Miniprotein binders against Mucin-6 (MUC6). Designs and how they scored, part 80

Target 1, 185 residues: Mucin-6 (MUC6), of Homo sapiens (Human) (q6w4x9r395to579)
Amino acid sequence: GHCSLEGGSFVTTFDARPYRFHGTCTYILLQSPQLPEDGALMAVYDKSGVSHSETSLVAVVYLSRQDKIVISQDEVVTNNGEAKWLPYKTRNITVFRQTSTHLQMATSFGLELVVQLRPIFQAYVTVGPQFRGQTRGLCGNFNGDTTDDFTTSMGIAEGTASLFVDSWRAGNCPAALERETDPCS
Below, E stands for the ipSAE of ESMFold2; O stands for the ipSAE of OpenDDE; V2 stands for 0.75 times the mean of E and O plus 0.25 times the DockQ between their complexes.

## First folded at step 16 (miniprotein)

Design pc13 (from vc8 with A61V)
Fold by ESMFold2-Fast, scan of step 16:
Structure pc13 (fold): chain B 185 residues (1-185), chain A 112 residues (1-112)
Amino acid sequence: as target 1 above (185 residues)
Amino acid sequence: DIREEVKKLIEESRKLLEEAKKAGDLQAVRLLFNAVWMLIEALKTGDPEKISEALLKLSEVLIEAAEKRGDPEAVELLLEAQELLRKALEENNPELIKEAIKLIKEAAELLG
């Protein structure tokens, strides 16, 4: 399956459901029992360079027990805070320059990430068939049914993107997306 | 009974998750999102084996947190809970699952 993070704040889930959101935070992009050692892929969104009212992807993070691999819009790759020269290889993960404008993170466990650096920072997540029906986060649940792609972190299927996205926040952010359950004051 | 106790554990785990977010502890956030999700999925199935697996996962996450904080009381409670969960599955005894939940809740409160 394929999940895309494009054009600043547009997302297309593994089941091909498109949505857009507003908000600046770190979000759970993908979690699955198929990822080793409870691994997670996270997406970092911040204000765009063009407009203060727009949000854009600024980094993608792969986090496991041993690794914190960060690929940022500044074309810097770090693991556990240390800058790495490409190609960078661990036991199960290789990060390399696929083209002059694209980086790729390939893994031994069926996850692939391609990052477009220029002209716009964008990310593309590919997972193998073993992930079918076993994903959660902003990329959806990969079960072939788009009606439950907005399943929140509490396991509730929502019809709109706002509550879904807010439920996958991984950070304590200064200005949050308005939640539908927030007080009317 | 057990379903209601698991719901309370989900609530306590969510409090720890919010604290981890405030602390900027992405490792704790990663683990707690996973543990909460497993509890929610297990609750939907009603399967004692799945519930026990989810509780064992939560106990692992909380042991790691307790060790980082230097809280031996929380570690001891969680290790006892793990033993009760394994015995519950072995003996097909849901009362032991309930006792394990009690210990895990107590440990989570010490860590919150």
Scores: ipSAE 0.750, ipTM 0.863, lowest interface PAE 1.0, mean pLDDT 86
ESMFold2 (binder alone), alone request of step 16: mean pLDDT 83; pTM 0.820

Design pc14 (from vc8 with K57L)
Fold by ESMFold2-Fast, scan of step 16:
Structure pc14 (fold): chain B 185 residues (1-185), chain A 112 residues (1-112)
Amino acid sequence: as target 1 above (185 residues)
Amino acid sequence: DIREEVKKLIEESRKLLEEAKKAGDLQAVRLLFNAVWMLIEALKTGDPEKISEALLLLSEALIEAAEKRGDPEAVELLLEAQELLRKALEENNPELIKEAIKLIKEAAELLG
C-alpha cells in the first residue's frame, strides 16, 4: 500500500482517499502491530508563510524504543538528536540519498519511506501486504474500504477530516482546519 | 465487570496521553496511543489478550514517568503488574488481569 503527503498539506491514504488539512502539530502518521517494539511513524506540520491559513510538512519522524530518526526539510537526518551522515545504517533501518533531491529510509519490517527534499518537502510511505487492515493514523487503516479511512484514535469513523486529524495529534497543539475561514469574520 | 474497568482505564489513559503531549514526551505518547487503541479493541471483542497487551504498554509508559520522578515504589508496583499480565497471557487467566489493574491504579495514584 502507498500513502502520500504532498503539496504541503495534502494526504492520500493507503486506501486512496484524498484529503487536506491545515494544522501545526506532530501527528501519528502510522502505527501498526507490524512495526517492531511498538514503533510509530510521525509527521510534523508547521505554518507555510506568514498566514495561518496554510501549513506544510516540515519533518518525518520514526520513533521506536531505541531510535528517534528525524528527517527534516533542512536536509538534516538525526537519530536520538545526533546528526548522521548518509548512508546511515542500523540493524533494521538504512537511510540513504536516492537522488540529489530524495532520501530513502528502507527497513527490514516492510516499511519504506521516500522523502523529497526539494523543491517542496514531501513524503511517500510504502507498506507491505502484511500491514493490510493493521494500520492506523493519518494514512488510514489499509482495509480496502475508503468509508472508514477517517477512523479516529478512539476507533470512531468520522465523515470529515478535521476530527480525524485532530484525534491523531501527538503534541499540545491547536485544532486543525479542513478548510480555513477568514479569521477576521 | 471487566468492561466497566476497561472503560475507566481508557479515560485514565487518555488523560495520561494529554499530559504526555503537554510534556513533549514522544516516547510516552507513542506507548499511550497504542495502549488506548488496544483497550478500545478489547472493549469491542471482550478479548482478555488485548486487554493484557494494552496494560503492558500502559505500565511501560508509567514506569518511564516513575523513573523520571524517582519513585521506586511505583516502579515496583508496575513491574509486579507486568509479571501478572505476562502470566495472564501464558495461562489464559483473566483473573490475573484484575490484580494487575489494581497495581497499575495504585502506581498511577502515587504518580498523581
Scores: ipSAE 0.703, ipTM 0.838, lowest interface PAE 0.9, mean pLDDT 84
ESMFold2 (binder alone), alone request of step 16: mean pLDDT 82; pTM 0.804

Design pc15 (from vc8 with K57M E60Q)
Fold by ESMFold2-Fast, scan of step 16:
Structure pc15 (fold): chain B 185 residues (1-185), chain A 112 residues (1-112)
Amino acid sequence: as target 1 above (185 residues)
Amino acid sequence: DIREEVKKLIEESRKLLEEAKKAGDLQAVRLLFNAVWMLIEALKTGDPEKISEALLMLSQALIEAAEKRGDPEAVELLLEAQELLRKALEENNPELIKEAIKLIKEAAELLG
């Protein structure tokens, strides 16, 4: 399955449900029993550098028991707070420059992350079929049904993106605001 | 009743999650989001075995938090709870689950 974080604050879930929000926080992007050592992907949103009235993706974090890998819009990759030169390899994860404008985090456990650095910071999450029906977070539940893609951290299906997004806040942050999706952007 | 005790633990775990968010402790946030989700899923089934499995996951999340804080009393309570949960699974004894929940609550209060 494929989940995308594009155009600042647009998200398309694994089940292809598009939505948009306004929020400044670190959010749980993906958690699953298929991730080793209770790992999680998190997405960091802050005020946009282009338009301060909008919010945009500024970093993606992979967090496990031993690792905190941060890929930021400033083109810096850190693990546990220390800057790393690419390619950077651990036992199960490799971060490398895929193209002049894209970084890739490849894993041995069926998760792949591609980050576009320029001209706009964006992220693309790919998960293997073993993740089907076993994901939660901003990327949705990957169950083949878009009607419950806004399932909150309490297991409740919401009708609005803002309540869904708020339930996945990983920080002490202001509430997210609803935004219209723009299918022509 | 086990279901009511699990509901209380979900609320206590949510409080710990909010405190972890305020502290900026992403490791604790990661573990507590997982623990809350597992408890909610276990509550849906009502199966004592699934509840015990969710409580083992919660207790492990709390052990990691307690170790980072340097709270050996909380670690000891949680290790005792895990032993009771393993016995509950082996003996098919739901009363041991209630005793484990009491220890987990005491540990959560120390960590809160």
Scores: ipSAE 0.722, ipTM 0.861, lowest interface PAE 0.9, mean pLDDT 86

Design pc16 (from vc8 with L31I K57R)
Fold by ESMFold2-Fast, scan of step 16:
Structure pc16 (fold): chain B 185 residues (1-185), chain A 112 residues (1-112)
Amino acid sequence: as target 1 above (185 residues)
Amino acid sequence: DIREEVKKLIEESRKLLEEAKKAGDLQAVRILFNAVWMLIEALKTGDPEKISEALLRLSEALIEAAEKRGDPEAVELLLEAQELLRKALEENNPELIKEAIKLIKEAAELLG
């Protein structure tokens, strides 16, 4: 399955449901029993544009018991607060420069992250078939049913993106602002 | 009733999660999100084994918080709860789960 965080504030879930939100927080992007040692992928959003209602992706974090890998829009990769030269390899994770504008985090457990650094910071999450029906977070539940793609952290299916997104806040942050759907989107 | 006790523990765990968010403690947030989710899923199945596994995850989160806070009494309660939960899984004994929940609640109250 494929989940994308594009154009600053657009998300497409593993079940291909698109949505948009504006929030300034760290959010749970993906958690799953298929991730080793209760690992989680998180997305950091912050203000962009002329008003505080506009936000964009500024960093992606992979957090496990032993690792806190942060890939930021400033093209810095850290693990547990220490800057790392690429390619950076741990037992199960390799972070490397795929192209002049893209970084990749490859894992041994069926998760792949590609980050576009320029011209706009964007992220693409790929998970193997073992993750089907086993995911939670902003990328959705990957069960092939779009009617429950907005399943909150309490297991409740919502009809709107804002309550869904707010339930996955990993910080003490204001409620996400739902942007009017782009007529062209 | 184990189900009722687990529901109360989910409530208490959510309060701890909000505190972890306010503290900026991403490790605690990661563990508590997973623990709450596992408790909710275990409750849906009604399986004592799954409930016990979810409680072990919660106890790990609380031990980390207790150690960071410097609360040896809470750590001791949680370690005892973990041993009861491991025995519950090994012996298939739901009474040990009830005892473990009581210890986890006491530890959460000390940390609250």
Scores: ipSAE 0.701, ipTM 0.844, lowest interface PAE 0.9, mean pLDDT 85

Design pc17 (from vc8 with K57R E60L)
Fold by ESMFold2-Fast, scan of step 16:
Structure pc17 (fold): chain B 185 residues (1-185), chain A 112 residues (1-112)
Amino acid sequence: as target 1 above (185 residues)
Amino acid sequence: DIREEVKKLIEESRKLLEEAKKAGDLQAVRLLFNAVWMLIEALKTGDPEKISEALLRLSLALIEAAEKRGDPEAVELLLEAQELLRKALEENNPELIKEAIKLIKEAAELLG
């Protein structure tokens, strides 16, 4: 299955449900029992440079017991806070430059991440068939049914993206939909 | 009722998750999101083996929190709970699950 984080704030789930949101936080992008050692893929969003009401992807994080791999829009790759030269390889994960504008994180456990660095920072998540019906987070549940893709971290299917996204916040962050600045400021 | 006790543990785990988010502890956040999900899944299926597996995941998350905070009493309670849960899985004995839940609750209260 394929999930995409594109155009700043657009997400297409593994079941091909598109949505958008406005948030400035770290979010659980993918968790699954198919990920080793309770691993999690996370997405970091922050204010866009264009509009105060728009947010965009600024980093993708893979976090496990041993590794904290961060790929940022600044084209820096770190593991546990240390900058790494590519190709970078661990036991089960290899991060390398796929093209002049794209990085790839390949794993032995059926997860693949491709990050577009230029002209806009975007991410593409691919998971093998063993993940079917066993994913949680912003990329949805991968069960072949789009009607329950907004299943929150508490197992409740929501009709709107905002409550769904908020339930997957991994940080203590203000809501992106907070009142706009007074135009008469 | 074991289901009601598990529901209370989900509530306590959610409170610990919110504390971990405020502290910026992504390792704790990772483990607690997974533990809560597994507990919710186990309740949906009603399978004692799945409940025991979910409780083992929660106990692991709480042990890491307890060790980080330097709370040896909480660690001891959680290690005892893990032994009871392993015995419950081996013997198919649901009474051991109830005893493990009691120890996990005591540990969570010490950490809360």
Scores: ipSAE 0.699, ipTM 0.836, lowest interface PAE 1.0, mean pLDDT 85

Design pc18 (from vc8 with R69L)
Fold by ESMFold2-Fast, scan of step 16:
Structure pc18 (fold): chain B 185 residues (1-185), chain A 112 residues (1-112)
Amino acid sequence: as target 1 above (185 residues)
Amino acid sequence: DIREEVKKLIEESRKLLEEAKKAGDLQAVRLLFNAVWMLIEALKTGDPEKISEALLKLSEALIEAAEKLGDPEAVELLLEAQELLRKALEENNPELIKEAIKLIKEAAELLG
């Protein structure tokens, strides 16, 4: 499955449901029993200088018991607060420069993250088939049914993106405002 | 009964999750989001094994919090709860799950 965080504030879930929101917070992007050591992928949104969106993705975080890998829009990669030279390898994770504008985090457990650094910071999450029906967070539940893609952290399917997004806030932040999807998307 | 006690633990865990968010403790946030989700899923199934697994995850999150706060009493309560949950799984004894829930609640109150 494929989930994307694009154009500053657009998200497309693993089941291909597009939505957008206005928020400045860290959010749970993906949790799953398929991630080792209760790992979580998180997305950090903050104010941006782009005219078309007042908030945008500024960092992606992979957090487990041992690792806090942060990939930020300033092209810095850290683990547990320490800056790392690429390629950076742990037992199960490798972060490397895929192209001059893209970084990749490859894992041994079926999760892959590609981050576009320029011209706009964007992220692409790929999960293997073992994750089907086993995901939760902003990327949705990967069950082949888009009607429940807005399943909150309390297991309730919502009709609006704002309540869904707010339920996955990982920080003490203002409530996100729902943005309408671009009708030309 | 067990279902009502699990519902109360979900609510208490959500309060601890909000405190962890306020403190900027992403490790606690990660563990508590996972524990709350597992408790909600276990509650839907009513499966004692699933409930025990979810409670073990909650106890793990609370032990990490207790150690950071320097609360050895909470750590001891949670370690005892984990032992009761392991015995509940081995002996197929739901009364041990009830006792573990009581200890987890006491630890959560010390941490809240």
Scores: ipSAE 0.765, ipTM 0.863, lowest interface PAE 0.8, mean pLDDT 86
ESMFold2 (binder alone), alone request of step 16: mean pLDDT 81; pTM 0.787

Design pc2 (from vc8 with E12A K105L)
Fold by ESMFold2-Fast, scan of step 16:
Structure pc2 (fold): chain B 185 residues (1-185), chain A 112 residues (1-112)
Amino acid sequence: as target 1 above (185 residues)
Amino acid sequence: DIREEVKKLIEASRKLLEEAKKAGDLQAVRLLFNAVWMLIEALKTGDPEKISEALLKLSEALIEAAEKRGDPEAVELLLEAQELLRKALEENNPELIKEAIKLILEAAELLG
């Protein structure tokens, strides 16, 4: 399955449900029993005046028991707070420069992340078929049904993206505005 | 009622998750999000095996929190709960799961 974080604040889930992201926080992007050591992929969003979007992706984080790999829009890759030269390899994960504008994080456990650094910071998450029906977070549940893609961290299917997104906040941040509208949709 | 006890654990775990978010402890946030999700899924199925797996994951998250806080009493309660859960799986005895839940709730109260 394929999940994308594009155009600053747009998300397409593993079941191909598009929505606009409205919030400035660190969020759980993907958790699954298929990830080793209770790993989690997280997305960091902040305000951006340059792209005129209300919210823009600024970093992607892979967090496990031993690793905190951060890939930021400033083109810095760290693990546990230390800057790393590419290619950077662990037993199960390799981070490398795929092109002059793209980084890739390849794993042995069926997760792949491609990050576009320029001209706009964007992320693309690919998971193998073993993840089907076993994912949760902003990328949805990967069950082949788009009607429950806004399943909150409490297992409740919501009709709006804001409650869904707020339920996956991993930081101490303000909630997204309930009355916020997307003038472009 | 095991469902009622699991609901109490979900509530306590969510309180600890909010505290972890305020502390900026992403490792605790990662573990607690996972444990809460597993508890919710286990509650939906009512499967003692899945409940036991969720409780073991929650106990692991709480042990790390207790160790960081320097609370050996909470660690002791959680290790006892893990032994009860292992015995419950070995003996196929759901009553031991209820006893483990009580110990985990006590540890969560000490930590929150």
Scores: ipSAE 0.776, ipTM 0.874, lowest interface PAE 0.8, mean pLDDT 87
ESMFold2 (binder alone), alone request of step 16: mean pLDDT 84; pTM 0.829

Design pc22 (from vc8 with N92G; at its last look DockQ between E and O 0.92; V2 from the best seeds 0.84)
Fold by OpenDDE base, look of step 17:
Structure pc22 (fold): chain B 185 residues (1-185), chain A 112 residues (1-112)
Amino acid sequence: as target 1 above (185 residues)
Amino acid sequence: DIREEVKKLIEESRKLLEEAKKAGDLQAVRLLFNAVWMLIEALKTGDPEKISEALLKLSEALIEAAEKRGDPEAVELLLEAQELLRKALEEGNPELIKEAIKLIKEAAELLG
């Protein structure tokens, strides 16, 4: 499964459903029983301009019982608040520079993350087949059905992205704004 | 009815989740999201084992919260609940699950 966060406000789920939102919060991208230590992948969005529609991804966070790995747009990588030199390796996670503009987080448990730093901070999430049907968050449920990708944190399938996105917010933030736009247009 | 009690507990857990969000406690948020999800999934089948496992996750989340808050009473209740849940899994006794839920609810009220 491939999930992408592109263009500052566009998301494509594991089931290849595209949607757009504008929010300034931390959101759960991926949670799954397949992630060890109750791990979760999160996305941090912030204002990139003065209008509500000017929002962008500014960091990706992998949070588990033992680790809080943050990859930020300024190319700083931290774990539990401490800056780390690359390549950085934990027991089951490795963060390294893939190219001059790309960082990669590789894991031993079937999660891969590629972060494009420039010109736009973007993220690409890949999960193994063992995650099929067992994911939740902004990246969807990876079950091959796009119609239920907007399943909220309470297990309710929504028809639009707004309530879906807000249900996965990890902080006390304003409600996200929804725009139906094809990211390929 | 275990299912009804679990539903009530989910609602209480949601309240705690909102409080965790307000506090900026991402660890608590992570754990509570997971626990609530597991409870909801367990309710779909009503499988006592799945319910017990979900309740264990919830209790774990609440223990961490209780420890951070410095509430030993809540911790004690939750530890007892965990023990009951483990026994429930081992013995297949739904009555133990009901008792565990009572303890978890009481602890949640202390933390709320």
Scores: ipSAE 0.846, ipTM 0.924, lowest interface PAE 0.5, mean pLDDT 94
Fold by ESMFold2, look of step 17:
Structure pc22 (fold): chain B 185 residues (1-185), chain A 112 residues (1-112)
Amino acid sequence: as target 1 above (185 residues)
Amino acid sequence: DIREEVKKLIEESRKLLEEAKKAGDLQAVRLLFNAVWMLIEALKTGDPEKISEALLKLSEALIEAAEKRGDPEAVELLLEAQELLRKALEEGNPELIKEAIKLIKEAAELLG
C-alpha cells in the first residue's frame, strides 16, 4: 500500500483517496499493530509559501519506545535529538541517502519511507500486505474502501477532511481558528 | 457493567491525551492514541481479552505520563493494575478486570 504527502498539503491514502488540508501541527500519519513497540509515523506541517493559508510538510518522525527518528526539511536526520551520519542503522531500521535529493528509511517490519528533500519536501510511505485493514491515521485504514478513509481517532467516519485531520493532531496546536459565532449566546 | 466503566475511562483518557499534548510528551501521546483506539475496538466486540489488552496499554501510557509528572503513587497503582490484568487473562476472572479498572481510575485522578 502507498500513501503520499505532496506539495500543497496534498495527501493520498493507502486506498488512493486524495485530500488536502491546511494545518500547523504534528499529526499521526500511521499507527498499526504491525509496527513494533507501538510505533507511530508522524508528519509535521507548518506555514509555508506565498499564501497565508498555505502549509507544507516540514518533517517526518518515526517514534517508538527506543527511537525518535526525525527527517526534516533542513536535511538533517536525528535520532533522539542527535544528528546521525548516513547510512544510519538500528536493529530494525536503516536510513540512507537514496539519491542526491532523496532519503530512504527501510525497515524489517514492512514499512518503507522515502523522503524527497528538494525541490519540495515530500514523503512517500509504503507498507506491506500484512498492514491491510490494520492502519489508522492520515494515511487511512487500507481496507480497499475509500468511503471510510476519513475515520477519526475515535473511530467515526467523517465527511470532511478537516474534521478527520484535526482528530489526528498529536501536538499542542490550537484547533483550527473557530469561526466567530453569534455573540448573543 | 465493565462496558460502562470502559466508556467512562475512554472519556477520561482523551482528556489525559490532551494534557500529554500540552506537556509535549510525544511518548505518552503515541501510547494514549493507541490505547484509546484499542479500547474503542474492544468495545465493538465486547471481548474481555481485547479489553484487558487495551487496559494494559492504557496503563503503560499513564505510567509514561506519571513519570513525566513525577507521581510515583500513580505509577505504583498502574503497575498493580497491570499485574491484575495479566492475572485476569490467565484465570478468566472478570472481577480482576474490574479491580484493575478501579486502580487505573484512581491513578488517572492523581494525574488529572
Scores: ipSAE 0.796, ipTM 0.875, lowest interface PAE 0.8, mean pLDDT 87
Fold by ESMFold2-Fast, scan of step 16:
Structure pc22 (fold): chain B 185 residues (1-185), chain A 112 residues (1-112)
Amino acid sequence: as target 1 above (185 residues)
Amino acid sequence: DIREEVKKLIEESRKLLEEAKKAGDLQAVRLLFNAVWMLIEALKTGDPEKISEALLKLSEALIEAAEKRGDPEAVELLLEAQELLRKALEEGNPELIKEAIKLIKEAAELLG
């Protein structure tokens, strides 16, 4: 399955449901029992100058018991707060420069992340079939049904993105705003 | 009783999750999001095995918090709870799950 974070504020879930929000927080992008040692992929959003977007993706974080790998829009890769030269390899994860504008994080457990560094910081998440029906977070539940893609951290399916996104906040941040469906945005 | 106690642990865990968010403790946030989700899924099934697995994950999250806070009493309670939960999984004994919940709740109160 494929999930994308594009154009500063757009997200397309693993089940291909698109939505949009404005937020300045760290969010749970993906959690699954298929990720080793309770790993989590997180997305960091902040104020932006990206065309047609007030906030945008500024970093992606893979967090496990051993690792805190941060890939930022500043083209810096860190693990546990220390900057790393590429290619960077751990036991199960390799981060490398795929092209002059793209970094890739490849894993042994069926997760791949590609980040576009410029002209706009964007992320693309790919998961293997073993993740089907076993994902949660901003990328949705990967069950083949788009009607429940907005399943909150409490297991409740919402019809709109705002409550869904806010339920996956990983920081003490203001509530996100829906740009495309919120009449005030 | 088990169902009601699991609901209370979900509420307690969500409170600890909000505190972890305020502290900027992403490791605690990662573990507590996972534990809360597993508890909610286990509650839907009513399966003692799934409940035990979810409680083990919650105990792991709370041990991390207890160690960071320097609370050896909470750590000891949680390690005892983990042993009861492993025994419950091996023997299929729901009474051990109830005992583990009491210990986890006591540890959560020390941490809360």
Scores: ipSAE 0.794, ipTM 0.878, lowest interface PAE 0.7, mean pLDDT 88
ESMFold2 (binder alone), alone request of step 16: mean pLDDT 83; pTM 0.815
ESMFold2 (binder alone), look of step 17: mean pLDDT 82; pTM 0.799

Design pc31 (from vc8 with V36I I40M)
Fold by ESMFold2-Fast, scan of step 16:
Structure pc31 (fold): chain B 185 residues (1-185), chain A 112 residues (1-112)
Amino acid sequence: as target 1 above (185 residues)
Amino acid sequence: DIREEVKKLIEESRKLLEEAKKAGDLQAVRLLFNAIWMLMEALKTGDPEKISEALLKLSEALIEAAEKRGDPEAVELLLEAQELLRKALEENNPELIKEAIKLIKEAAELLG
């Protein structure tokens, strides 16, 4: 399956359901029993440098018991807070420069992440067939049915993206905004 | 009723998750999201084995929090709960699950 985080704030789930949100937080992108040691993929969103009413992806984080791998829009890769030169290899994970504008994180457990650094920071998540029906987070549940792709962290299928997204917040952040408003208007 | 006790643990775990988010503790957030999801899924099935597996994951999350806080009493309670849950799975004994839930609740109160 394939999930994409594109154009700053657009997401397409593993079941190919597109949606958009405006939020500034770290979110659970993917959790699954197929990830070793309760690993999680997380996405960090912040205000866009182009417009204050827009938010954009600024980093992707893979977090497990032993690793905190952060790939940021500043083209820096860290693990547990230490900057790493590429290619960077652990027992089960390799981070390397795939092209002049793309980094790849390859794993031994059926997860692949490709990050586009330029012209705009974007991420592409690929999971093997063993993940089918066993994923949760912003990328959806990978069950072949798009109607329940907005399943919240409480197991409720929502009709709106904002409630779904807010349920997957990993930080103490404001609710996702449909539009930024002027306090005096 | 084990089902009602598990529902209470889910609500207490949600409170701990919100505190972990406020603290910026992504490790605790990762573990608590996972444990809460497993508890909710186990509750739907009513399967004692699935409930025991989910409680083991919750105990792991709480041990992480207790160790960071430096609370050896909470750690000891949670390790005892894990041994009871292991025995529950080996002996197919649901009474041990109820005993483990009591210890997990005591640890959660120390951490909350």
Scores: ipSAE 0.784, ipTM 0.871, lowest interface PAE 0.7, mean pLDDT 87

